# VH-VL binders against Probable ABC transporter phosphonate/phosphite binding protein PhnD2 (phnD2): the designs that were tried, part 30

Target 1, 264 residues: Probable ABC transporter phosphonate/phosphite binding protein PhnD2 (phnD2), of Prochlorococcus marinus (a3pdp9)
Amino acid sequence: SADPDKLIVALIPDENAATVIQDNQGLKDYLTEAFDKEIELVVTTDYSSMIEAARNDRLDLAYFGPLSYVLAKAVSDIEPFAARIKGGTKTYNSCIIGNTKKGVTSFDDIKGTTFALGDPASTSSRLFPELTLAENGLTKGKDFQGVFLGSHDAVALAVQNGNAQAGGMACPILKSLKKKGVIDPSKVTTIAQSSPIPQYPWTMRSTLSPELKEKIRFTFLDLDSDKVLKPFNADGFASITDSDYDGIRKAGKLLGLDLSKFVK
Short names: E, the ipSAE of ESMFold2; O, the ipSAE of OpenDDE; V2, 0.75 times the mean of E and O plus 0.25 times the DockQ between their complexes.

## First folded at step 10 (VH-VL)

Design k3 (framework fv_acimtamig)
Fold by ESMFold2-Fast, scan of step 10:
Structure k3 (fold): chain C 264 residues (1-264), chain A 120 residues (1-120), chain B 106 residues (1-106)
Amino acid sequence: as target 1 above (264 residues)
Amino acid sequence: QVQLVQSGAEVKKPGESLKVSCKASGYTFTRYYMHWVRQAPGQGLEWMGIINPSGGSTSYAQKFQGRVTMTRDTSTSTVYMELSSLRSEDTAVYYCARSPWYTNDAFDIWGQGTLVTVSS
Amino acid sequence: SYVLTQPSSVSVAPGQTATISCGGHNIGSKRVHWYQQRPGQSPVLVIYYDSDRPSGIPERFSGSNSGNTATLTISGTQAMDEADYYCQVWDSYSYVFGGGTKLTVL
């Protein structure tokens, strides 16, 4: 059982890493006070980097996406404990978007196009877009060509500027980019929304002491700071369990992925 | 292209403090950890500590806790290692070395080393 | 508190295979890196993550890691390979080096 003097806290790079670090200084300050420990925020270069960090016991706390969590859990001793809640729900949706000027406004318009994807281990910018397209008779590599751009904001910008004709990303991130004026709603059309996806899990390494794990869990569940919650677009955090992500495991299998063997 | 350039050799007296610099170039300074490693004459490599240039957070080897301080200046892409209360046993070559955040933890680029002699 | 044990020296003839061991409790569950240090020079990463080679490192360098022993293997050893070799792991928020092995060619 570990009770380290320093906690390494990783955040998935679903957007521009510099912006994520800047926006989450409130989280760092909050956790520093709550735990009376040094807090190191880390935003990794890509999703696989977070998975490998977890595999090698380098992360004390990690805010994964759903698929990257499932992949990390298969090779790491970690446990999920909290997820964002807003309006009483712990789910979000994946959006399929098209470039309006290129005339991509429906599934049929995606055939023959370049489709922008985020990170290969992303749920809402890889797994669910590919699953949704497959359910509508469109297969990656056959009916359209996928290009991995690494992050949700990169997907949105590529579709807006026409470097890709269509793409997949988290609907909440698209909404945020529109509100900030980064994405012009007249240039990007939402073609479809997925079924609900379990929200990003906060996880901790299981080898932390029981006392510290309890303190971490309640610190997040009791969190009511608007400064901390604003970047997560959340009313708070609510309890979750590993089984809440069984739907992600099933989605991966339906797409033909063996999630237990996905990581090299 | 990627390079770490350290400050020059120093001669110190027992009880003084040492401050070595390491200037990074050719990569995004805040995306890699920086480590300090020393090597006494004819001896092996000894890890001293790590700094995250992004937030400035540090972690030190137990042996150096209380004597070592690591800092950085993001405007000049430079890290510093300060070691206080010097003893003759602190005579060594001091290296800075970078590691990726979490792709792996290998020290892939090393500075040229700074020879520090502590003698009376 | 984690300890890595290396032989202090290994001697090989030119063209022969050199093997350098790195012993540690359950080291096979960790990821091992190897550094080469020639006299008067900075260490150079030659193997990372047990068996991966950085760009520019010859194919004659290879690594393995299983159980309680990691091994650096240099096939067709050349005079230029004469150096000190250090293994390294991350353990409990610390980086641990082995004591180093002096490889003598000839």
Scores: ipSAE 0.005, ipTM 0.403, lowest interface PAE 16.6, mean pLDDT 87

Design k4 (framework fv_acimtamig)
Fold by ESMFold2-Fast, scan of step 10:
Structure k4 (fold): chain C 264 residues (1-264), chain A 120 residues (1-120), chain B 106 residues (1-106)
Amino acid sequence: as target 1 above (264 residues)
Amino acid sequence: QVQLVQSGAEVKKPGESLKVSCKASGYTFTRYYMHWVRQAPGQGLEWMGIINPSGGSTSYAQKFQGRVTMTRDTSTSTVYMELSSLRSEDTAVYYCARSPWYTSDYFDYWGQGTLVTVSS
Amino acid sequence: SYVLTQPSSVSVAPGQTATISCGGHNIGSKRVHWYQQRPGQSPVLVIYYDSDRPSGIPERFSGSNSGNTATLTISGTQAMDEADYYCQVWDSYSYVFGGGTKLTVL
C-alpha cells in the first residue's frame, strides 16, 4: 500500500536488539502521534537480514548504517531523507580500540592479535577499521586475525575483557557505553579515530505516496523533542541525499569487498 | 524447503536437567531468530525465550530466568534448550519455532515438538 | 504483564462463518498473528500482521484488528478447520499468546 495504516520501521542492530528497541521507544511514541498511524519497530538478527527485508519491500522506514544503506540501495527501491545532526555536522568517526592491560595501545601492538569486528556490513565496525589498518600496513588474515562479533557493544565488551586484544567500533557508541558504565575507560584505549563518516541515513520505501513521503520528511526535519533526540545524542535531523554516501562506495571498493555477498 | 527437526521424547525425574535440540535446514541459519515455546498437556502455548543464532545472544521469559539456557552451534545449524531443576509441572511438549524479526514477529515454521515427561 | 483473552470454545455448523476474538488492551496498536493447531500436530501460522495469509492458507481465513479486539474469521467453515486457534503479539521484550480457542465443527 502507498499509504499504509501501519508503518514498519526497521532499526539497524548496531547493538543488542533489546538496547536498540529500548533506545527508540521515544521515537516510536513521537512518530505514532505525528503520523496518526500505528508504528511497528523491527530489529533483524543482522545487517544483511535488514538489507534482505528492504529488498523484498517489507520496510516502510529503515534506519541503516552507511555501508548497509549502500548495499540495500543497490537492490531496493528506497530513498534517504534525513540524518542526525550534532554540533553543526552530519558525521561521526570510527574508533580503533585496544585492551589496556594487554598493552595494546598502538598499531604495532595489533600485529599477531585477535581483532574484534562487528557485522560484516558495518561501516565503523568493519569497513573503516579494516581500511585504516590496511593503510597502516596491517592485513587481516596475515598480520592479525579478525573475528566478527555482530555488534558494536559486543566488540567493546570483548576488548574490555580480553577475549579480543583490539577491535573497531563507532566512537559515539563507545562514548555511550562508557557513560552507561558498561565500559570502564581505564580498561580500553582508543588507538585511532577515522576521518569523518556520513551519519546513518533514515530511508523510506520509494513506493509510498508522494504526500506521505513529504510528511515523513518534514516530520523528521522539524523534530525538536528532547525525549526523541536524547537517545540519538542529536540536535535534530538534516536533509541528506544518496550522493552523500559515494565516499562509502569508494571505501568499499578500495577494501575489495564483494558487495553481492551481503544480499544473497 | 525449511525444516526444523527436534530430538526425541524424554522421560526425566524431578531435579534433573533437560536438553532438547532443534536442527535447522533449508535456509541461512544465522538470518532468523529461534524461539522455544512449550505446551503442557491440554494447555496453551507458552513462550520461553529467544536466541539470535548469529551472535548467540539470548532473552528469556521471566518465569524461566535462572532455569533455562539457550545455545546454538553454527557448524551444525542446531539450537539447544536446556531446562534445569525439573518439576512435574514442566511436563510438556517443547517446540522450537523460527521468526524473521525480533519485535512483533510471527513464528513461520515450527519443529515437530519434543514430549518431555517429568515424573518420579 | 500483557494479557490476551480468547473464548475457550466456539462451535459452528459446516458452511457457517466462525469468528474467534482476541482481546487485549489497545491491541489495535499491535500486530496480531494467528496459529492453528490440530490434535497431535505442531502449530501452523494461518494469519500474520493482523490480516495477511501465508502461502497455502485458504482465502476463507481472514483477520482484523482494531481497538481492544482482534478477530480471526473463517468463512464457509469445514470439518478440517476443527482445531485450537491461538492469537499472539509482541509486548515488552516478550511474545504473548492467548489462551487458545477450540473450534468445533458440528
Scores: ipSAE 0.157, ipTM 0.703, lowest interface PAE 4.9, mean pLDDT 90

Design k5 (from c5 with heavy chain S104H Y106D; framework fv_acimtamig)
Fold by ESMFold2-Fast, scan of step 10:
Structure k5 (fold): chain C 264 residues (1-264), chain A 121 residues (1-121), chain B 106 residues (1-106)
Amino acid sequence: as target 1 above (264 residues)
Amino acid sequence: QVQLVQSGAEVKKPGESLKVSCKASGYTFTRYYMHWVRQAPGQGLEWMGIINPSGGSTSYAQKFQGRVTMTRDTSTSTVYMELSSLRSEDTAVYYCARSPWYTHGDAFDIWGQGTLVTVSS
Amino acid sequence: SYVLTQPSSVSVAPGQTATISCGGHNIGSKRVHWYQQRPGQSPVLVIYYDSDRPSGIPERFSGSNSGNTATLTISGTQAMDEADYYCQVWDSYSYVFGGGTKLTVL
């Protein structure tokens, strides 16, 4: 079992790498003090690359999205231990958005358009948007053309700029981009919100020593620093288990995703 | 064998634009970030920016913001760097180089052979 | 804008130890990479993450980083080590290179 002097901490590239790294600086500083270890934050080029890094035991801690976690868990020796909590819940929602100037304000307006999607292994910018559209009689490749842009901020910008007429993304990220002035609320309409999605799981490499794993778990669960939590709009972190993501496994099957093909 | 192969030398006039290519082989193109770095004659290395080949997202050094554009073509495993409004001070060897992650520990482990661009009237 | 300071040149006799410094404010809190550039060639990574060697780089290359100075050390220096050496760090979402040090093996 491993007790390294330096922990490699991977963060899912749900936005551009610079933004992801910056938003997690407070956490990095907190963990550096708590563990008395060097903390290295890393961001891979895409979700699939992070899954491969986990498969090859390159990551000590990994902050996945729900679907990418399910995919990584199938091929990696990792275990989930914590997720953000706010207002007593460990869930968030996916938003379907439309370009206001193009008049995309309803599901019917999406037919015949280009729909922006994030990473293929994203829950809130791929899986749930496609399921929501299918439930409303809209099938990708038949009723609209999907385009994968890789990240949630790229989806939001494409819809705002009219490069795509509609798109799917995490509602919390949309709200953050509006607050930062990156997205103009008058240019982008929210058409629908999904049912609740279990929050992003923090995971650790199972081969870390039992003592270190317990220290990691309690450090996250005991975290109450406003400075660390404010960028994430969270009250704290709460315990989770693998079975909390069974709904994501079911959703993937409903969409017809071959989960075995997301790693190369 | 992992390799980055760049396009050939160019001679340009002030006010023109240049477009340099960097073709990757021997690895999964979309798994590594690609950087552009230049070096003026007898001078040091200067970072210009980064592109994520998977999604196409870019970030540029402030000095080049507004003049540089980085793009990629996943079907040919090629990245491009275009620099507009050329000046004589843009005379340099331009390198592409890859890194595995955007991190405090990112190193550029494989470099292209360089493309000499001369800007003169 | 973060600044890395290197001596412009260092001279050493064959077989002796060469040391090349890279100065920066609190650089010991950053991760330093070192590149070797022989005349007319592209840079080659020789040390990454302060002290790690890429596969194929001779054992005589080593690195350290503490306080305000990072150091590249080349023991048993050979004629083939004659090159320009650049240190590099990531700072504030950009990559910063030192000005380079010309190593002359006389």
Scores: ipSAE 0.382, ipTM 0.767, lowest interface PAE 4.1, mean pLDDT 90

Design k6 (from c5 with heavy chain S99A Y106S; framework fv_acimtamig)
Fold by ESMFold2-Fast, scan of step 10:
Structure k6 (fold): chain C 264 residues (1-264), chain A 121 residues (1-121), chain B 106 residues (1-106)
Amino acid sequence: as target 1 above (264 residues)
Amino acid sequence: QVQLVQSGAEVKKPGESLKVSCKASGYTFTRYYMHWVRQAPGQGLEWMGIINPSGGSTSYAQKFQGRVTMTRDTSTSTVYMELSSLRSEDTAVYYCARAPWYTSGSAFDIWGQGTLVTVSS
Amino acid sequence: SYVLTQPSSVSVAPGQTATISCGGHNIGSKRVHWYQQRPGQSPVLVIYYDSDRPSGIPERFSGSNSGNTATLTISGTQAMDEADYYCQVWDSYSYVFGGGTKLTVL
């Protein structure tokens, strides 16, 4: 077991890396003081690269999306311990959006269009959008063409700018982009919201010492800092377990994704 | 074998634009960030910016903001760096270099061979 | 603007230990990387994260970082080690390089 003087903390690249790092400076400061250790925030190029880093035991703490977590868990010695909570809820939703000027305001309007997707291992900008579309009679590659743009902010901008007619992304990220003035609500229509998705899991590598693992868990669960929580409109963190993500495993199988072979 | 191969030397006039390419091979192109660094004759290394080959997002050093544009083509595993409004002081060897993370400590483990750009009348 | 200070040159006899310093305010709280650049060649990473050595780099290369000074140490210095050496840190969303040190082995 390990108790390093420096903790490498990976953050899923759900937006551009500069934004991800900037939004988590409050967390870095908080953890630096709480642990009396150096905290290094890292953002990989994409979701699969973060999974590979975890597989190679390079990450001490890792903030995954739900699907990337279940993929990483299958090939890595990691354990989930906390997720954001707001109003007693540890869930969020994915949004299907359309370009208003191009007349994409309903599911029927998506047929024959280019649909923007985030990272292939994203839950709210790939898995759930494709599942929601399939449930409404629209199959990727048959009824519309998917294009992977890598991040949620890239999806939102592509739809707003007309580079894609429609797209799928996390509703909380869309709300944030609208609040910041990056997305104009008059140019982008929300067509649908998914069923609830379990919130992004914080994970730690299992080879950390039992004492350090307990301290990490305690630190997150007791966190009430506005600096950390305000950028994400969260009340705090709440305990989670691996079984909270069984629904994601089932959703992947329902869409026909071979989760056991997605990352080799 | 991991390799970054850059385009050949360029001669430009003040006010023109340059576009240097960097072709990656021997690894998964989208798994590593790509940085651009330049070195004026007899001077040290100067960081210009970074591109994520996966999504195409970029971040530039303040000095080059508004003049530099970085792009990539995933079908050819190639990154491009364009620098506009060239001046004589832009004469330099331009390097691409890869790093595993956008981070507070990621090292540049593999470098291209460099592209000499001369800006003169 | 964060600044890294290196001596412009260091000279050692063959087989002796070369020490190259990299000064920066509270640099011990940062991660320091070192690059070797031989004349007419691209930089090569020789030390990363203060003291880690990449595969293929000789054991005679080592590094340390504490307080306001990071150090690259080359034991049993050889003629092939003649090069410019650059330290590097990440500071406030930008990479900063030292001015470089020319190592001469005579």
Scores: ipSAE 0.322, ipTM 0.757, lowest interface PAE 4.4, mean pLDDT 91

Design k9 (from c5 with heavy chain P100H Y106N; framework fv_acimtamig; at its last look DockQ between E and O 0.01; V2 from the best seeds 0.00; counts 0 for: pae O 13.7 > 2, placed apart)
Fold by ESMFold2-Fast, scan of step 10:
Structure k9 (fold): chain C 264 residues (1-264), chain A 121 residues (1-121), chain B 106 residues (1-106)
Amino acid sequence: as target 1 above (264 residues)
Amino acid sequence: QVQLVQSGAEVKKPGESLKVSCKASGYTFTRYYMHWVRQAPGQGLEWMGIINPSGGSTSYAQKFQGRVTMTRDTSTSTVYMELSSLRSEDTAVYYCARSHWYTSGNAFDIWGQGTLVTVSS
Amino acid sequence: SYVLTQPSSVSVAPGQTATISCGGHNIGSKRVHWYQQRPGQSPVLVIYYDSDRPSGIPERFSGSNSGNTATLTISGTQAMDEADYYCQVWDSYSYVFGGGTKLTVL
C-alpha cells in the first residue's frame, strides 16, 4: 500500500535491541501523533537482515548506518531524506579503543591481539576501524584477529572486560555508554579517532505516495521535540541526498568488501 | 519445514547444572531471535531470556540472572540454555521458541517440542 | 514488573462463543499475542499483534485490545479448542505471560 495505516519503522541494531526500542519510544509517540497512523518500531537481528527486509519492501521507514544504507540502496527501492545534525555538522567519528589494564594504548599494542568488531556492515565498528588499522600497517588476519560481536555496546563491553584487547566502535556510542555508567572510562583507552563519517540516514521506501513522502520529510525536518532528539544527541534533522554517501562507497571498495556477502 | 528440535529429558540432583540444546532447521538461523521459556508441572509459561544468534548477545529475565547462560553455535544452528545451582522448583518443561524481529509485537511463532527436566534428590 | 491477569478457567458449550480476557495496566498501548496449549503439547501461536491470525489458524479465532483489557474470542467453539490459553506482551526489557486460562468445552 502506498498509504498504509501502519508504518513499519526499522532501527539499525547498533546496540542491543531492547535498548534501541526503549530509547526510541519518544520517536514512536511523536510519529503516531504526527501521521495519525500506527507506528511499529522493529529491530532485526543484524544489519544484513535489515538490508534484506528493505530489499523485500517490508520497511516503510528505515534508519540505517552509512555502509548498510549504501548496501541497501543498491538492492532496494528506498530514498534517503534526513540525518541528525548537531553543532552545525552532520558527521560523527569512529573510535579505536584498547583495554587499559592489558596495556593496549597504541596501534603497536594491537599486534597479536583479538580486535572486537561490530556488525560486518557497520561503518564505524568495522569499515573505518579496518581501514585505519591498515593505514597504520596492521592487517586483519595477519597482525591481529578480528571477532564480530554484532553491536557497538558488545564491542565496548568486550574490551572493558578483556575478552578482546582492542576494538572499533562509534565515538558517540562510547560517550553515551560512559555517561550511563555502562563503561568505566578508567578501563578503556581511546587510541585513535577516524576522519568524519556522514551521519546515519533516515530512509523511506520509494513506493509510498508522494503526499505521504512529503509529510514524512517535513515531519522529520521540522522536528523540535527535546524528548525525541535526546536519544539521537541531536539539535534536529537536516536534509541529505544519496551522493552524501559516495565517500562510504569509495571506502568500501578500498577495503575490498564483497557486497554480495551482506545480502546474498 | 521450519523445525526446532530439542535434546532429550534429563534427571538432575539439586546443586547440579542443566544444559539443554535446541537445533534449528528450515530457515536462516541468524535471522531470527531465540527465546527460552519454561513451564513447571501444572503451572504457566515463564520467559527466561533471549539470544540473538547472529552476534550472540543475550538478555535474561531478572529472576534467572546469575544462574542462566544462553549460547549458540552458528556452524550447527543450535542454541543452548544452561541453568546452574538447580533446585527442586526448577523441575519443568523447557522450551525454545523463535521470533522474527525484536519489536513491541514480538510473537513466538515456532516452538520446540520441549525438554522435561526433573530435579529431585 | 508488569503483570497480566487472566481468569483461571472459562467454560463454554460446543458451538457457542468463548471469550478469554487478559488484563494489564494500559495494555491497549501494547501488542498482545495469544498462545494455545493442548495437554502434553507445545504452545501454538493463534493470534499476534492484537488481532492478526497466523496462516493455518481458523477465522473463528479473533482478538482485540483496548484500555486495560485484551480479549481472545473463539466463535463456534469446538471440542478441539479445549486447551490452556496464554496472553503475552513485551514490556521494556522483558516478555510477560499471563497466568493462563483453561478453556473447557462441555
Scores: ipSAE 0.636, ipTM 0.860, lowest interface PAE 1.9, mean pLDDT 92
Fold by ESMFold2, look of step 11:
Structure k9 (fold): chain C 264 residues (1-264), chain A 121 residues (1-121), chain B 106 residues (1-106)
Amino acid sequence: as target 1 above (264 residues)
Amino acid sequence: QVQLVQSGAEVKKPGESLKVSCKASGYTFTRYYMHWVRQAPGQGLEWMGIINPSGGSTSYAQKFQGRVTMTRDTSTSTVYMELSSLRSEDTAVYYCARSHWYTSGNAFDIWGQGTLVTVSS
Amino acid sequence: SYVLTQPSSVSVAPGQTATISCGGHNIGSKRVHWYQQRPGQSPVLVIYYDSDRPSGIPERFSGSNSGNTATLTISGTQAMDEADYYCQVWDSYSYVFGGGTKLTVL
């Protein structure tokens, strides 16, 4: 339906699903009231499952990461419309982290170790970490062993407990995990921070009615509730376009990303 | 045929640990969440926790936090549930069950056959 | 902490309609799922999303949910319907079951 009574809203599993759902309860309540529709939040098991759900037109709204968005856009009729803004910017950074006790504090210390990555379709816990390591002379499979742990919180925990010596993840998520006490700052060292990455896009399926799409855009852009924004660590939402993610497409090409591995 | 096949019945002493396996077949293992639910003799169903088999992240019911550990092996499409510091109240049939995603909108559509664990002195 | 209450038993004659209630505070705002458990067997999903039937579940099974009560209804009840029935919701990031109802078909 172009104007359904119920909207399926998928959230990228970049952290434990319970946390992802919890952080979005305020938004769910806000959208329920604004649209007078049932809002059903869903979290898939991994990024490729979410991309496939979008390809099969099973989602009405979808909150992707930048790389997973680019992959989904290539095979799905979706359009981006909003991203959160913090400190005047619609960008965030990827952090490379190391286990403090094992002395992993520089790029050279990563050689010969196990490096934790998130989901294979992750921007800041896969794409940017691999590119950053490559630019510093470290190739996955040659200079270090990459292991995919599925989510950013899993990367952080693996580095903290020494199951991986280093890892890559979104800096804002690391900051949040430290603030929540999930990560002890004394056990995890930040080795490097990436250049700015365009923020996670909110998307909608293109087959929604024009009237509903306009309402969705306005509702996000008009949002200023602290109850909604505090869990996102955000000041509000701003408009985005597909071309804002062209840099992610270029970064994927530099790494030799094989799009077919993420769709079925 | 979508199927969940569990390991066989076990007898344990108080203070020991149990570990039950649940092997999935007939579907893509990493695309569905796996739950553990137990049922004490003559009693109802009690949810214990959930594992995402893609990456292995977990969330446990408060009652079991600190005693339960769920793991998986994607090469064998198998989920494991380990419960430590057993006591007689842990005597139950333990079920694995799957759901499509983490939401109020998904039910447990496929269940394993159950594993009876008896904890006795 | 969220509690679902079910009657411990319901008796019905063959061919009559059985109703099994599931009480919970504002349960009408939640999605209720129902499971049938025959003696010695695993639970089987019979109703999800309050009123939808999985493939293979007879049309005589139906569900409703409003206010503080969800209801499983079995019309034309048969001897094979004799089982325990559980309602289930998601609340506070947990999956919560009712205490179960034994349906007896006399």
Scores: ipSAE 0.431, ipTM 0.777, lowest interface PAE 3.2, mean pLDDT 91
Fold by OpenDDE, look of step 11:
Structure k9 (fold): chain C 264 residues (1-264), chain A 121 residues (1-121), chain B 106 residues (1-106)
Amino acid sequence: as target 1 above (264 residues)
Amino acid sequence: QVQLVQSGAEVKKPGESLKVSCKASGYTFTRYYMHWVRQAPGQGLEWMGIINPSGGSTSYAQKFQGRVTMTRDTSTSTVYMELSSLRSEDTAVYYCARSHWYTSGNAFDIWGQGTLVTVSS
Amino acid sequence: SYVLTQPSSVSVAPGQTATISCGGHNIGSKRVHWYQQRPGQSPVLVIYYDSDRPSGIPERFSGSNSGNTATLTISGTQAMDEADYYCQVWDSYSYVFGGGTKLTVL
């Protein structure tokens, strides 16, 4: 239906599902009231599953990471419309972290280690960490061993606990985990930060009615509720376009990403 | 009837630009990607690029980066491909082809009739 | 760049089975499409998504994909099947065609 009574709102599983759902409860309530529709939040098991859901037109709204969005857009007609804005910016950074106790505090120390990554389709816990490492002369499989752990919080915990000696993840998530006391700052060292990355895009399926699409855009862009924005740690949502993620497409190509590995 | 109808044959000189059109009919235009593929005489198929249903995003083969521009007009259900700085080796039949935006595999299920472009001095 | 390798030509007698291969590194992890092109005509999709057949394509056309080789099979080959056949895959935000195979029906 172009105007369904229930909207399926999917969220990228960049953290454990419980955290993601909790962080978006305010948004759920807000959208429920704004649209006078049932809102179902969905967190898939992995990034690929979310891409597949979009491909199969099972999602009405979807909050992707930049790379996962690009991948999804390649196989679906999802429409990006908004991203978080904080401090006047619509970007965030990827962080490379190391286990402090094990003495992993520089790029040289990453040699010979197990490096924790999130999801293969993750921008800040796969794409940019690998790019940064490559730029610093470190090659996966040669200089270090990669391991995918599924989520950013898993990466942080693995590094903290020494299960992995280094890892890549979104800096905002790391900051959040430290603030929550999940990660001990004395146990994890930030080795590097990436260049700015376009913020997570909100998307909608193209087959929604034009009227509903406009309502969705307006609702998000006009949103100023603290109840919604505080968990997002955002000042609001700002307009975005598909072209804002062209840099991600280029970066993906540089790493030789194959869409068929993610969507099949 | 679903069909893609392309513009007629063209003769060009080296250094000029070509612009081929592809008009779609018989289906929902905004639910399909459009592709351009060319075929030099006696040669195989060569993928040139893709434009998304809304026309807001394109991706081109590396070989054509900087020379090719794809656009689409929803109001007329027409897609355009422009290739600049033509060379003799650009002599080919140029095809438009569609692929559904969420169909599994994204195969080219409908093709235009082709447009012959001859580049000669 | 990803490369698809096809034999340049395949010959088959009428009524026999023609097999056209498409080689690519770990092509089995990709979705392979096949196109038929008769002389002077536009390509026609004959197999998509490794083994699915579009409406209107005869049942004698089938496809498989595993390992490093995708295969188009034409059983009971007819004179009208004489054409060039191309395999195709998606790779790194681009489509790649094989070099094409000329099928001759003897």
Scores: ipSAE 0.000, ipTM 0.476, lowest interface PAE 13.7, mean pLDDT 92
ESMFold2 (binder alone), look of step 11: mean pLDDT 93; pTM 0.951

